# VH-VL binders against Probable nicotinate-nucleotide adenylyltransferase (nadD), part 11

Target 1, 199 residues: Probable nicotinate-nucleotide adenylyltransferase (nadD), of Chloroherpeton thalassium (b3qyz5)
Amino acid sequence: MKKIALFGGSFDPPHYGHFALCTLTRELFSPEKIILSISKNPLKGSANAPEAHQLAMAKLMAEELGKTGPVFEVSDWELRRAGFSYTIETLRHFHAIEPNAELLLCIGEDNYQIFEKWKAYQEILQLAHLVVFARSGTQGEQQSSRIIPPERYTWVQLDLPLSSSDLRREIAEGQDWQAKMPSSIAAHIAAHRLYQNEK
Short names: E, the ipSAE of ESMFold2; O, the ipSAE of OpenDDE; V2, 0.75 times the mean of E and O plus 0.25 times the DockQ between their complexes.

## First folded at step 4 (VH-VL)

Design S1 (framework fv_fasinumab; at its last look DockQ between E and O 0.49; V2 from the best seeds 0.00; counts 0 for: pae E 4.6 > 2)
Fold by OpenDDE, look of step 5:
Structure S1 (fold): chain C 199 residues (1-199), chain A 119 residues (1-119), chain B 107 residues (1-107)
Amino acid sequence: as target 1 above (199 residues)
Amino acid sequence: QVQLVQSGAEVKKPGASVKVSCKVSGYTLTELSIHWVRQAPGKGLEWMGGFDPEYGETIYAQKFQGRVTMTEDTSTDTAYMELTSLRSEDTAVYYCATGDYGPYYFDYWGQGTLVTVSS
Amino acid sequence: DIQMTQSPSSLSASAGDRVTITCRASQGISNYLGWYQQKPGKAPKRLIYDASSLQSGVPSRFSGSGSGTEFTLTISSLQPEDLASYYCLQHDSYPFTFGQGTKVEIK
C-alpha cells in the first residue's frame, strides 16, 4: 500500500534532528513521500519566526532532504486555514486527497505520552499509523498504552539532542548554532535576523 | 468517572487577585486537560483558556492574556486559575471543565466558584 | 475569532412543543460543535457533541444537526425539566467561543 509520512510542527527552526527523523522514517517505511505540515503558532508575539519564514525554512529543509532521497513536500495547508488546526484536521485533509494511502503520523514520545489528550485521538488512530520517536532511556515501549493499540503504532528509538527552542535561545544569545542545521537554513536565519531578542 | 471539585466562593476588592482551585479525581490530572470558563451573573458562558496538549502549552483567551495564569500541581491533582487586577466586571462564577474523550469535550464540570469583586 | 451567533435569545413554549435553537458560526467550522444545557444554579451539562452525537444519558428528544456555519439543537417534545439555558460551543479553533445562549421557559 502507498504510504505517506506526515510530520507536523513548526520546525522553527529546522535542525539536523529533524533531518534524522525524516531520514530514518524514509529508511524504515519507504513512504512515497514525506510531508512536512507547517502548523500555526497559537501564541502571537512569541520568539518564533514569522510564519512566512517558517515556511521558507521548511522548504529549505525539504530541499536539503531531497538531495539524499525521495520526495519531500511542504504543506502550508494548516497555515492557510482560519484559526488553528489540530492534527485530526490535517489527517482528514490528507486522507481526503490521498484516500488510498496509508498515513504515517510521526510524533515524538512526549506527544505519545499524552496522546489521549489530543483532539479526537481515536479518530486519529483510525486515520493514521503512529510512528513514535522515543528518547533513549525511556520505557515507553515496555509500558503498553491504554489508549493506543500495539498494532497502531511503531516505536522508533532515536535520541534527539537538538531542539528548536534551544536553538532559538542560542541564536538570541549569540551562541554557536550554525552547525546544528544546514548552511542554507542558517544563512536564512542570519540574513533575516530571525530569533533575535526584542527591544 | 471524572470529578472536579472547586474551591469556595471568594470576595475580593478591585485590584486584588484571586486563585481558584480545581481538584481532579477519578482520573489523574496528567491524564486530563483542564479548561476554565466563567459566567457573569445573568450572562452567558465565556471561555478563558486551557491546556492544549498538541501545542504543549496553555492557551489563553486574548481578553485575559497578561492577567490570567493557569497552573497545575500534579502531585495533588489540582489545577489553578489565578486572575489578577480584578475588576467589577470579573464578578462571575468560574468553572473548570474537562473531558475524558479529548480535553475539548467538556463533559465534566466543577461546581463553580463565585468570585465577587466589589469595593 | 469565530463568533457564534445563537438564536433566539429566549423562548417560551409549552410542554410537548418542538423547540429549535440555532447557532451560526462566522466562518465554516468542522463538527467540533457542542450543545450544553445549564439549569439555574447549576454547572453546564453537555447534551450534544460533534454537532450531532447525543451524549450518553441524555434523552433522545434532544438532537443536534448542521454543518458548515449552521447548527441546530432540537428538542422534539419539550418537557418541564428542560427549563434551562442552552449554549452552543465551538472548539474548532482558538479561542473557543460560546453562543450567547438561549433561555427556554415553559408555559
Scores: ipSAE 0.029, ipTM 0.635, lowest interface PAE 4.2, mean pLDDT 90
Fold by ESMFold2, look of step 5:
Structure S1 (fold): chain C 199 residues (1-199), chain A 119 residues (1-119), chain B 107 residues (1-107)
Amino acid sequence: as target 1 above (199 residues)
Amino acid sequence: QVQLVQSGAEVKKPGASVKVSCKVSGYTLTELSIHWVRQAPGKGLEWMGGFDPEYGETIYAQKFQGRVTMTEDTSTDTAYMELTSLRSEDTAVYYCATGDYGPYYFDYWGQGTLVTVSS
Amino acid sequence: DIQMTQSPSSLSASAGDRVTITCRASQGISNYLGWYQQKPGKAPKRLIYDASSLQSGVPSRFSGSGSGTEFTLTISSLQPEDLASYYCLQHDSYPFTFGQGTKVEIK
C-alpha cells in the first residue's frame, strides 16, 4: 500500500527541528509523499508571521528538504479555510484525494498524550496510522495504550530541543537565531522583518 | 465523579467587573476542558467560551471577545470567568460545564452563579 | 455562527402523549448535537449526545434522531416529571450554539 506522511504545523518559523522530523520520517517509512500541511497559528498576535509568510517559509523548507529527497510538498488547504481546521477535517480531505494510500499522521508526544481529547479521534485512527515523535517512550505508551490500539501507532525517539516559540522570542530580542534554520529562511525573516516587535 | 462548585451570587454596577469561580473536585482541573454558559432571566442558554485541548487555548464567542477572560489556577483546581465593562444585559446565571475527555460533552455543570447588574 | 432554530418554542401536552421537538442547523453539523433538559432553577442535564445516543440514567422514553441539518428529540410517553425546558446544542463549530429552547408543559 502506498504511504503518504502528513506533518501539520504553523512552521512559524520553520527550524532544524522540523527538518530532522521530516528527514527521519522519509528514511524510516519511505513514503511516496510527505505533505507539510500549513495550519493557522492558534496564538495570533504580532509575535506571529502573517499567513502569506508562513506559506512562503514552508515552501522554502520544502525546497531545502527536497535537495536531499524530492518527496516533499506543501499544502495550504487549511489556510484557505475559514477558521481553525481540526486534524480530522484535514485527514478527510487527504483521504478523499488519495483513497488508496495509507496516511501517516506525524505528531509530537505532547499531542499524543492528549490525543483522546481531539475532535473525532476515533475516526482519525480509522483514517491514519500515528507516527509519534517522542523524547521519552515509556510513560506516554502506558497512558495511551489503554485508548489507542498498539497497531495504530509507531514510536520514534528523537530529541528536539528547538521550538518555534523560543525562536520567535530569540528573534524579537536580537539573540543569535540564524544558525537554527537554513539560510534561505533566515534571509526571508530578515528581509521582511518578521518577529521583530513583540508587545 | 466530577463536581463543579461555583462562587456565590454577585451584585454589580454597570461598568464594573465580575469574576466567577468554579472549583473542581473529583478530577484534576488540568484534565478537563472548562466551558462557560450563561442564561439571562427567562431566556435561553448562551455559550461564552471554553478551553479546547486540540486548539491548545481558550476560544471565546465573538460577542464577548475583549470583555471576557477565562483562567485556571491549578494549585486550587479552580477555573475563573471574568467579565468586564458590565451592562444591564449581562444580568444572568453563569454556569461552568465540562466532560471527562473533551470540550464537546457537557456532562457536568456547576450550580450556577447569579450576577445582577443594576443600572 | 451556526444558527440552531428550535421548534416549537413551547408546547402543552397530556401525560402519555408522544412529543417531538425539532432543531434545524443553518449548515451541516454531522451528528455533533446534544439535547439538554433544564428544570426551573436547576442547571441543564444532558439527555442525548451525538444526536441519538442516550445518556446513562436517562429514561428510555427519550430518544434522538437526525444528522446533518435536521434533528428531533422525542418523548414517547410524556410523564409529569418531564416538565422542563429542552435545548439542543451544536458542537460542530465554534461558537457552540444552543437552540432557543422549548418549554414543555403538562395539560
Scores: ipSAE 0.164, ipTM 0.649, lowest interface PAE 4.6, mean pLDDT 86
Fold by ESMFold2-Fast, scan of step 4:
Structure S1 (fold): chain C 199 residues (1-199), chain A 119 residues (1-119), chain B 107 residues (1-107)
Amino acid sequence: as target 1 above (199 residues)
Amino acid sequence: QVQLVQSGAEVKKPGASVKVSCKVSGYTLTELSIHWVRQAPGKGLEWMGGFDPEYGETIYAQKFQGRVTMTEDTSTDTAYMELTSLRSEDTAVYYCATGDYGPYYFDYWGQGTLVTVSS
Amino acid sequence: DIQMTQSPSSLSASAGDRVTITCRASQGISNYLGWYQQKPGKAPKRLIYDASSLQSGVPSRFSGSGSGTEFTLTISSLQPEDLASYYCLQHDSYPFTFGQGTKVEIK
């Protein structure tokens, strides 16, 4: 059965943390493809890049990832939907497109901790195997206390001290941000003066 | 068992603001999502807004956007709903209600707070 | 917004009767529907969640069925204490919306 990995995020902006997670996912699971699924939150506004630029930067990230090996794809499906879009809806969409594929849902440890609060989380577990990226100090405790069956997730230890929200602030403050992402993405941000009004 | 206890009835003049409280016991606010529902006299239930844990943010019904604010104080396990620019059609019983995780909403309700808007 | 329409708006039945209330969604909501009972002067109480799952502590005479756009709440043998208004709620998408309610009276 082929595998397809889903990496959801705002990519606002994408950074080397995303790069490392995608590359590691490819090496550990050998999926047929990794989909960078651009998440939509209609509550976000002027502090974030316009949707067209989120899409452009995600495509640049997929291009850079593609230089290291196949196969990376960007999905803007959530951006085209009206209103809120939840992970269960995205998984149903991809399952309908690829009904014979095993879906891998890549999430961070913080999301794993509140996963049972996600819309239709039990349906998510029926549609996808979780790949949880965890910081070094927490995996044993969380595994023993969680109600999610061990066979429904894989715990991957990778400490990534990068966040898009911190990067948006650093860009607005004129800090040294360009080294934290591929140069093509840094050039896009500079050329379009993105994140200049971030507080 | 989870229990939600709301503040007492209020009478307000048109144009005033009202802030209703909802004290949570038997559980912590950080573990629950609080929503607000109102009911005008003799009418049905109307959802006003609530905390969405997947988005990590409070979502308001568009009818109330700009006039309602929902906040919480985790140190006292108390949620608040403030409605401004009151008019007579805001006369209603206001309920807080909670859902645990998953797709199951409103399994616990406060007793309701009657807000009367009259001159 | 998803519109929830209940029928009937009111009904009057005798103790022991089988009562059915229907709820229709203006678009598909899968099974993201709950049923709520509100007795006069009291806060609502959840009877059914996930369209068909009975809330713990609720009498077995209450049952729910349906998926997609058509849902029913059934009371197999109406009791005097069932005098109340009944509401369906969709929580598939924001804003959450209630049906207009069904008033149940005992003859």
Scores: ipSAE 0.418, ipTM 0.753, lowest interface PAE 2.3, mean pLDDT 87
ESMFold2 (binder alone), look of step 5: mean pLDDT 91; pTM 0.933

Design S10 (framework fv_fasinumab)
Fold by ESMFold2-Fast, scan of step 4:
Structure S10 (fold): chain C 199 residues (1-199), chain A 120 residues (1-120), chain B 107 residues (1-107)
Amino acid sequence: as target 1 above (199 residues)
Amino acid sequence: QVQLVQSGAEVKKPGASVKVSCKVSGYTLTELSIHWVRQAPGKGLEWMGGFDPEYGETIYAQKFQGRVTMTEDTSTDTAYMELTSLRSEDTAVYYCATGLWGEPYYFDYWGQGTLVTVSS
Amino acid sequence: DIQMTQSPSSLSASAGDRVTITCRASQGISNYLGWYQQKPGKAPKRLIYDASSLQSGVPSRFSGSGSGTEFTLTISSLQPEDLASYYCLQHDSYPFTFGQGTKVEIK
């Protein structure tokens, strides 16, 4: 059975944390494809990049990841949808395209802990196997996990000290940010003055 | 078992505002997704909006956006729906309804309804 | 928005009859459909969730079926207490939308 991994996020901006997650997913699961699915940000403000730049930066990230193995693709399907887009809708979309593939849904531990609050979470568990990335020092992989069967997820320990929201603030403040992402993405941010307020 | 108890009937003039309350018991408000549904006399059910925990925000039907505000007070386990700029066609029974977060279905519990009459 | 169309808009039947109410979605909604009963002067009560699952405490004469765009609520042996309006609701996507309702009258 072919495997397709889905890594959802705003990629606003993408950084080496995303790079590490995608690379580790490839090594651990050997999927035929890893799809970077760009999520809509319904609360997008002036501190965020325009959607065209989210897409451009995600494509740059996929290009950099592709140098390590030709399995990375970007999907802008969620950005093209009217209204809100939920993970279940994205999974239904990819299941319809690849009905014989096993879907792997890559999420962080914080999302795993509130997974029961996700729209149609039971259908998500029927459509996809969860890959849960947990930080060092996190207590108990099955803490309060009475609803998610252990056969429906794999726990992966990986410390990711980078966050896009912290990075946007660091860029706005003129701190050292360029080393935290591939140079092509840093160049794109600088060239288009993303995450900067008018002086 | 979840129980939803709503505030009493209201009579308002056109142009006024109304704020209906919905008190939760049997569960905490933070475990529920509260939605609001109305029904004009002799008509069907109409969804107005509700809180979506996956997005972390309240979603309103376009027809009511700009006139409706849905809020929650977790300290008293009470949800509120405020409708402004009332018109005669807003005369209806207003219901709060809920599903437990993460369930594949909604509206497994309903308040008793609050009649709001808008007349001069 | 997803349009939910019910048929018939009203029906009259005798006690013991099998009655069927149909609900059609304007686009696919998988099994994200509920059926609700509203008796005169009362709040709605859920009968069926996930298109075919019977709510605890609801009599077994009620059943739901369907998936995608066509859904059916069946009352296998109508009782006088079943006089009510029946509504389908899709909760596949926002805004959530109800059918226009079906009024069931007992002869």
Scores: ipSAE 0.027, ipTM 0.591, lowest interface PAE 5.5, mean pLDDT 85

Design S11 (framework fv_fasinumab)
Fold by ESMFold2-Fast, scan of step 4:
Structure S11 (fold): chain C 199 residues (1-199), chain A 120 residues (1-120), chain B 107 residues (1-107)
Amino acid sequence: as target 1 above (199 residues)
Amino acid sequence: QVQLVQSGAEVKKPGASVKVSCKVSGYTLTELSIHWVRQAPGKGLEWMGGFDPEYGETIYAQKFQGRVTMTEDTSTDTAYMELTSLRSEDTAVYYCATVGATEPYYFDYWGQGTLVTVSS
Amino acid sequence: DIQMTQSPSSLSASAGDRVTITCRASQGISNYLGWYQQKPGKAPKRLIYDASSLQSGVPSRFSGSGSGTEFTLTISSLQPEDLASYYCLQHDSYPFTFGQGTKVEIK
């Protein structure tokens, strides 16, 4: 059965943490495609990039990842929809396109802990197998196991020292940020003066 | 596990200001939208304002405009609501509540409430 | 501002009874309505979102219906633990507004 992995996020900006997650997903699951699905940035303001630049940077990330294997794609489907981005709608969309593929939904441990609050979360579990990226052991798995059946998720331990929120602050403050992402993305940020306080 | 913990009860004189805090744990504050709701003793719920994730700005109810300021300190995952020029009718329990900025939007987490008493 | 009016303001019913609370908006709000339960001395908890979607972990005896200007919250078989005040909230437009509340007492 072919597999398609979905990474949802704002990629605001993408960084080596995203690169590591995508590479590890390819290594562990051998999916036919890994789709970076760009969600809207609902916390708009001077600290965040415009949607066009989120898309451009995600495409640069997919291009860099593609040098290691031609399975990475970017989807702007969520950006084109009106209103909030709900994962169930994105999964329904991709299931309609590839009805015979197994969908892998890649999420962080923070989101896994509150997964029962997601819109139609039981339908999400019918449409996709969860891949949960956790930082410290399996403590979070124990907390949520009563709600989400163990057979519907895979727990992957990976320590990520990078966050987009910290990077946005570091860029705004003129700290040394360029080494934390592929050079093509760093160049894009610099060329367009993204994440400046007066943007 | 999202949890909101508010600061303790306050007693203020008319004309003073009060600043109530709301500490977020189990999730990152930058990925949440915090709204403030108050309730006078024995009365109903009244929305005061909050961060609108679609608009990207903090919106205040007209009744409180000019007297209320809602801020966030992302380094400590703490949201604040400051109300100035206090009157006796501002005596109420003040709640912070989450509206998710990313899915799950509008998930229901409320602080325990902070009683603010305004008396001369 | 959009005005939200609830009826009744209070009701008293026996365990096992079917209870219905109505909420009316002064203008159309589509399905941008939530229902909240507040037990004595506690913070509110959301029961229903998007007018008819049951919040995860809420008992199935609670249901919501309606769209536009008239909405209902139904408790199909009232339990003692349902003693509480119930509030509707419109989030169609700012400012968000609550109904005045309905106090449910169990006999």
Scores: ipSAE 0.017, ipTM 0.500, lowest interface PAE 6.2, mean pLDDT 83

Design S12 (framework fv_fasinumab)
Fold by ESMFold2-Fast, scan of step 4:
Parts: C-alpha cells; structure tokens; sequence
Structure S12 (fold): chain C 199 residues (1-199), chain A 120 residues (1-120), chain B 107 residues (1-107)
C-alpha cells in the first residue's frame, strides 16, 4: 500500500526544523509523496508574513528538499478555500484524490495531547495514521494513550531546537537568524523585509 | 455535571463596554472550549465566536471583529466576552455554550443567558 | 458565509400532529448540523447532533434526517410541551450560522 505523508502548518517561516521532520519522515516511512499543506490562519497579525509569502517560502523549502529526491510537494488547497479550513477537510480532499493510499498525518506532541478536541477527530483517525513527533519519550505518549488507540499512531522522538514563533521574534529583534533555514528562504525574507514590524 | 453560570444583567449607554462572564464547573476550561451566541429581543440566535482548539485561537464572526474580545482564565475556570462601542442594536441576551469536549458536536450545555440592555 | 434557510418561519398544529421543519444550507455541510429547541424565556437545548443523532434524554418523537444541503427535523406526535422555537445550526465552517428559526405553536 503506498503512503502519502501530510505536514500541515503555516510555514511562517519554514526552517531547518521542518527540513529535519520531512527528511526523517522520508527515511522512516518511505512515502511516495510528502505534502507540505499550508494552513490558513485568518487571525494572523503584523508579526506574520502575508499568505503569498508563506506559500512562496514553503515552495522554496520543498525545492530544497526535492534536490535530494522528487517526493516533496506543496499544497495550497487550504489557502484557496473560502473561510477556515480544518485538517479533516484536507484529509478528505487527499483521500478523494488517492483513495488507495495510506495517509500519514504528521503532528507535534502538543497537538497530539489535545487531538480529541480537533474537528471530527474520530473521522481523522479513520482516514489517517498519526505520526507524532515528540521531544519527550514514552512518558508523553502514555498521558494520551487512553483516548487514541495505540494502533492509530506511531510515536517518533525528535528533539527540535527551532520554532517559527521564536524565529519571527528573532527576526523582528534583529538577532542572528539566517543560519536557521535554507539560504534561499533567508534571502526571500531579507529581500521582502518580512517579519520586521513597521517594515 | 457540566454547568455554565453567567454574570447578571447589565444596563449600558451607547459607546460603553460590557464584559460578561461564564463560570464553568464539572470540568476544567482546558477540557472544554466556550462559544458565545446572542439573541436580540424577538429575534433568532446569532453566533459571535469561540475558541478553536485546532487553531489554538479564538475565532470571531466578522460582524464583531474589532469590537469583541473573548478570553479565558483557566485558574478560575471562567470565560469572558467583552463587547465595546455598544450600540442600541447590541441589546440582546448573550449566552455561553460548550464547544469541544471529546467530540466536535457543539453546544451540549448552555449558560442561562445574560441580558445586556443598551439605551440612552 | 454559509446561509441557513429554515421553513416555515412559523406553524400552528394540534396535539398528536406530525410536524416537519426544513433547513437548507447554501453549500454542502456534510452532516455537521444540529437542531436546537428554545422554549419561551429559556436557553436553547440541543435535540439532534450530527444531523440525525438524538440527544440523550430527548423524547423519541423527535428525529433528524438529511445530509449535504437539505435537512429535516420531524416531531412525529406533537405534544403541548413542544411549544418552542426551533433552530438549525451548521458547524461545518466558520462563522457558524443558525437558521432564522421556526416558531411552533400548539392549538
């Protein structure tokens, strides 16, 4: 059965943490495709990049990842929808396109801990196998084990030193940030003066 | 077991602000999301907004964006809805209601409602 | 925004009558629809969730059906205590939107 892995996020900006997650997913699961699905955030403020730049940077990230293999794609399907978009809608969309593929939904440990609060979470579990990336070991896994059946998720330990929110703050404050992402993305941010309040 | 208890009626002048509270008992606020719905006298129900746990943020109906703020104090299990720049058409009963508990089936429990009257 | 259109806006029926209320969405909402009863002077109460699932404690004379864009609430044998306004709600997409309501009066 072929596998398709889905990474949902704002990619605001993408960074080497995203790069590491994507390459590890490729190595562990050998999916036919890894899709960077850009989520719509209608509540973003001046600290966030415009959606067009989030899309451009995600495409740059996929291009960098693609130099090692042609399995990385960007989906702007959520951005083209009217109103808000939820993971269940994205999964239904990809299931309709690839009904015979196993969908792998890649999420962080924080999202896993509140997964039962996601829209139609039981339907998500019918459509996709969860791949949970966690900095903690099995201790964190056990906290939520009673609500999500163990056959519906795989726990992957990966300590990530980077977050997009920290990067946005570091860029705004003029800290050294350029080495934390591929150079093409850093160049895009600099050229368009992104994440610099009042610029 | 779950109960939502709202603050009492308010009378305000146009241009004022009002802050309605909703105390949650039987669960913690971290286990529930709270939404706000209003109803003008003799009219239907109107959704104002609520916390969406998947986005990790509160979503407001566009009509109220810029005038409404919904907050939660998890230490006291109390949700708040503050509406600013009040107009006469804001006269309504304001309800809090549960969103997510362990399913996406909305509004299992409702507060008793808070009447806000805006008149000069 | 998804527009929810209810019909009729009001109805008057006798005890024992079969009553149907229709709710139509301006776009597909799958089964993300609930029905709510509001008695005079009270907060609303959920009757139906997931378009057709009866809320625990609600009498079996209430039922819901439909999917996509057309939904129906049925009261198989109207009782005096059913005097109320009834509302559908879509929670498929933000903003959540209610139908305009149907007032049920008993003769």
Amino acid sequence: as target 1 above (199 residues)
Amino acid sequence: QVQLVQSGAEVKKPGASVKVSCKVSGYTLTELSIHWVRQAPGKGLEWMGGFDPEYGETIYAQKFQGRVTMTEDTSTDTAYMELTSLRSEDTAVYYCATGYDSTPYYFDYWGQGTLVTVSS
Amino acid sequence: DIQMTQSPSSLSASAGDRVTITCRASQGISNYLGWYQQKPGKAPKRLIYDASSLQSGVPSRFSGSGSGTEFTLTISSLQPEDLASYYCLQHDSYPFTFGQGTKVEIK
Scores: ipSAE 0.116, ipTM 0.623, lowest interface PAE 3.9, mean pLDDT 85

Design S13 (framework fv_fasinumab)
Fold by ESMFold2-Fast, scan of step 4:
Structure S13 (fold): chain C 199 residues (1-199), chain A 120 residues (1-120), chain B 107 residues (1-107)
Amino acid sequence: as target 1 above (199 residues)
Amino acid sequence: QVQLVQSGAEVKKPGASVKVSCKVSGYTLTELSIHWVRQAPGKGLEWMGGFDPEYGETIYAQKFQGRVTMTEDTSTDTAYMELTSLRSEDTAVYYCATGWELTPYYFDYWGQGTLVTVSS
Amino acid sequence: DIQMTQSPSSLSASAGDRVTITCRASQGISNYLGWYQQKPGKAPKRLIYDASSLQSGVPSRFSGSGSGTEFTLTISSLQPEDLASYYCLQHDSYPFTFGQGTKVEIK
């Protein structure tokens, strides 16, 4: 049975953390596709990049990932929807397109800890197998396994301390951020002065 | 057992603000999302807003945008709903209700309600 | 916004009667619908969740059915304590919206 892995996020900006998660997913699960699904968040503040630049940077990330091997795609389906978009809606969309594929939903440990609070989380578990990326030394798997059956998730340890929120702050403050993402993305950020408050 | 206990009735003049509290017991605010619903005298129920844990943000109904603020104090397990620039049509019973629990997120527990009267 | 329309707005029935209340959504909401009972002077109480699941502790005479845009709450044998207003709620999309309510009176 073919597998399709889904990474949902704002990619605002994408970074080597995303790169590592995507390549590790390919090595561990051998999916037919790995989809970077750009999340629509109408609650974003002025510190965030415009949606057109989120899409452009995600496409650059998929291009860089493609140099290491095939299977990487970008989906802007959520960006084309009206209003709020939730993970369950994205999963229904991909299930409708590929009804015979096993969907792998790739999330971080922080999201896994509050997964029971996600819209229609029980339906998410019917549509997708969770792939949970966690840093070493956490108790997260033990805490959440009381509610989420162990057969519906796979726990993957990966110590890589990068976040888009921290990067946005570092870029705004003029810190050394360029080495934390592929150079094509760093060039895009610099060329378009993203995440910068000029005073 | 989850219980929601709200603050007492308020009487306010037009243009004032009101802040209603909702104390959670039997669970913590880190485990529960809280929503607010109001009901004008003799009228039906109206959803005002609530915390969405997937977005990590509070969502307000468009009608109340700019006038309502919903906050939480996790140290006291108390949620608050503040409504500003009060008008006579804001006279209503205001309820807090849970959005998330081990059962599906559909207002399985409610506070007793707080009557807010706005009159000159 | 998704509009929820209930019918009837009010009804009067005798003890033992079968009572049906309908709720229509202006767009598809799958099964993301709950039914709530509000007795005079009290906070609402959930009767049904996910369109058809009976809340623990609620009498079996209450049942829900439907999916998509058309939903029904049924009380198979009306009791005096069922005098109340009944509301449907869609929680498919923000803003969450209630039906206008159905007042049930016992003759």
Scores: ipSAE 0.104, ipTM 0.632, lowest interface PAE 4.5, mean pLDDT 85

Design S17 (from F7 with heavy chain A100Y V101S A102S; framework fv_fasinumab)
Fold by ESMFold2-Fast, scan of step 4:
Formats: C-alpha cells, structure tokens, sequence
Structure S17 (fold): chain C 199 residues (1-199), chain A 121 residues (1-121), chain B 107 residues (1-107)
C-alpha cells in the first residue's frame, strides 16, 4: 500500500532533530513521500519567526533532506488558511488528494501522551496510522491502559536531541547554536537576525 | 484524589484587576492543565479559556482576549487567572477546572469550589 | 462560534418521573459533548462524557445519548437530590460553549 508520511510542526527553526526523524522515517517505512506540514499558530509571539521565514527555513530543510533520498515536500496549506489549523483538517486535505494512500502521522511521545485532547482525535485515528517517536530507550512500550488501540500506532525509539523552543532561547541568549542545524538554515537565521529577543 | 482549591472572594472597583488562584493537589500541573469558567449571579456557565495541547498555547474566548491572562506555576502547582480593566458585568463566580490529563480525552472532570469576584463602585 | 441550545429552560417534576433534557448544537460536534450538574451553591460536577459515557460514581439513572447536533440527557427516575441546573458543553472546537442550562425542580 502507498504510504505518505506527515510531519506537522512549526519548524521554528528546523534543526538536526527534524532531520534525524525524517531520515529514520524514510528508512523504517519507505514512504513514497514525506511531507513537512507547517503549523499555523495565530497566537505566536515575539519569540517566534514570521511565517514567511518559517516557510523559507522548512524549504531549506527539505532541500538538505532531498540530498539523502526520497522526495521531501513542504506544505504551506495550513499557513494559507484563515484562523486555527488543526491536524484533522490537514489529514482530511491529504486524504482527499490521495484517498488510496496510507497516511502516517509522525508525532513525538509528548504529543502522544496528550493525543486524546487533540481536535477530533478519533477521526485522526481513522485517517492515519500514528508513528510515535519515543525519547530514550528504557521506556520501550506504552502502558496497556492507554485509550489509543495498539494496532493504530507504531512505537519508534529515538532520543530527540534538540527542541525548537530550546533553540530559540539559545539563539536569543547568544549561545552556541549554529552547529545544531544545516548551515543553510543557520545562515538564514543570522542574515535575517531571527530570534533576537534581547534586542 | 484530585482537588482544586481556589483563593477567597474579592471585591474590586471598576478599572481594577483581579488575580484568582487555583491550587492543584493529588496531581501536578505537569500532568494536567487548567481551564477557567465563570458564572454571573443567576446566569449560566461561560468558558473563558484554557491550554490547547495541540498548539502548545493558551486559547482565550474572544470576549476576554486582551483582558485575561492565564498562567501556571509548576513549582507550587498553582494556576492563575488575571482579569484586567474590570467592569460591573465581570461580577461572577470564577471556576477553575481540569482541561486535560494524560490518558483521557475528557474535559472538566474536576472543578474548584469557585471564587466570587464582585465589581462595584 | 458553536451555539448550544438546551430545552426546556426549566422543568418541574415529581420523584420517580422520567426527565429528559435536550441539547442542540448549531453545527456538527460528533460526540464531543459532556453533561454537567450544578446543585445550588456548588461547583458543577460532570455526569456524562463523550455524549453517552457515564462518569464513575454517578448513579445509573443518568444516561446520555446522541451524536452530531442533537443530544439528550435522561434521568430515568428522578430523586430529590437531583434538584439542580444541568448544562451541556461542546468541546469540539474553540471557543468551548455551554448550553444556557436547564433548571430541574422537584414538586
């Protein structure tokens, strides 16, 4: 069955953690397409990059990923919509385009633990198979009393080395951050003085 | 057992601000989120806002946006709701209630006892 | 915003009576609806979640049904301690919205 993997996030900024997740997804699932879907956050504050720069950096990440294998795409569909954009709406959109594809929704363990609070989470489980990236190897399996049926998700062990929120703070504080992302993205951040909160 | 204990009644003048607290016990604020609901005397329940885990942000009802701030102090397991530029129509009982907790899709399974805020000249 | 309309706004019934309260959403909300009981002078208490699931510790005389836009709370045999206001809440989309409430009085 044709597989399409979806990574939703702000990519604010993208970093080597995203790179590792995308590469591992390609290796484990062999999807025909991996889509980086940029989340719309209408409440974003001064700590965040403007939407145009989120899109530019995500495209740079997709270019770097493209050098390593399958076609990586950036979707700005959520950014072009009015108001809030929820994962269920994005999944409905891609299901309508590719009704015969199996959608893989890639999320972190923190999101999985609170997944039942996501809008229309039961419909998400009807449209997509969850790929859950778990931190550190000693908690390999989810507890049996979870609400999400085990046949609707795959548990993947990978310690995520970075977070965008930590990275924004590190950039604002002038810490060593440039080695934590592809150089093209680091250059974009420096050139446009992104995440400079203390100024 | 989860308990939400709120601060005591407040009397404020128009134009003042009020900050209501909600202390969580039996759980930690890292394990659940708090939403706020108010009820004017003799009227129904009105949702004010709460944390949206999918966005990682607090969502405020449009009516209160710009006037309300909801914060959480995980070191003391206390949530706060601050409402500024108070008007007489803000006279109400303000409730905190659980928003989310790991492993359940259910909203508002526990409630605080309520805090009466009276706004009068 | 999703408007939640309850009917009736108030009712008076005798102990042992079957009571039904209806809640209507202005657009589809699937099963993302809860029912809440508020006794005079008290905070609300959840009775029903996911439109039809009974909260642990709530008497079995309470039940919920419906999906999409029309929902019903039923009390199969009204008891004196059931004197309260009852509210539905949709949590399908922001802002979350309550119905206006139904006051249940016992004659």
Amino acid sequence: as target 1 above (199 residues)
Amino acid sequence: QVQLVQSGAEVKKPGASVKVSCKVSGYTLTELSIHWVRQAPGKGLEWMGGFDPEYGETIYAQKFQGRVTMTEDTSTDTAYMELTSLRSEDTAVYYCATGYSSGTPYYFDYWGQGTLVTVSS
Amino acid sequence: DIQMTQSPSSLSASAGDRVTITCRASQGISNYLGWYQQKPGKAPKRLIYDASSLQSGVPSRFSGSGSGTEFTLTISSLQPEDLASYYCLQHDSYPFTFGQGTKVEIK
Scores: ipSAE 0.276, ipTM 0.695, lowest interface PAE 3.1, mean pLDDT 86

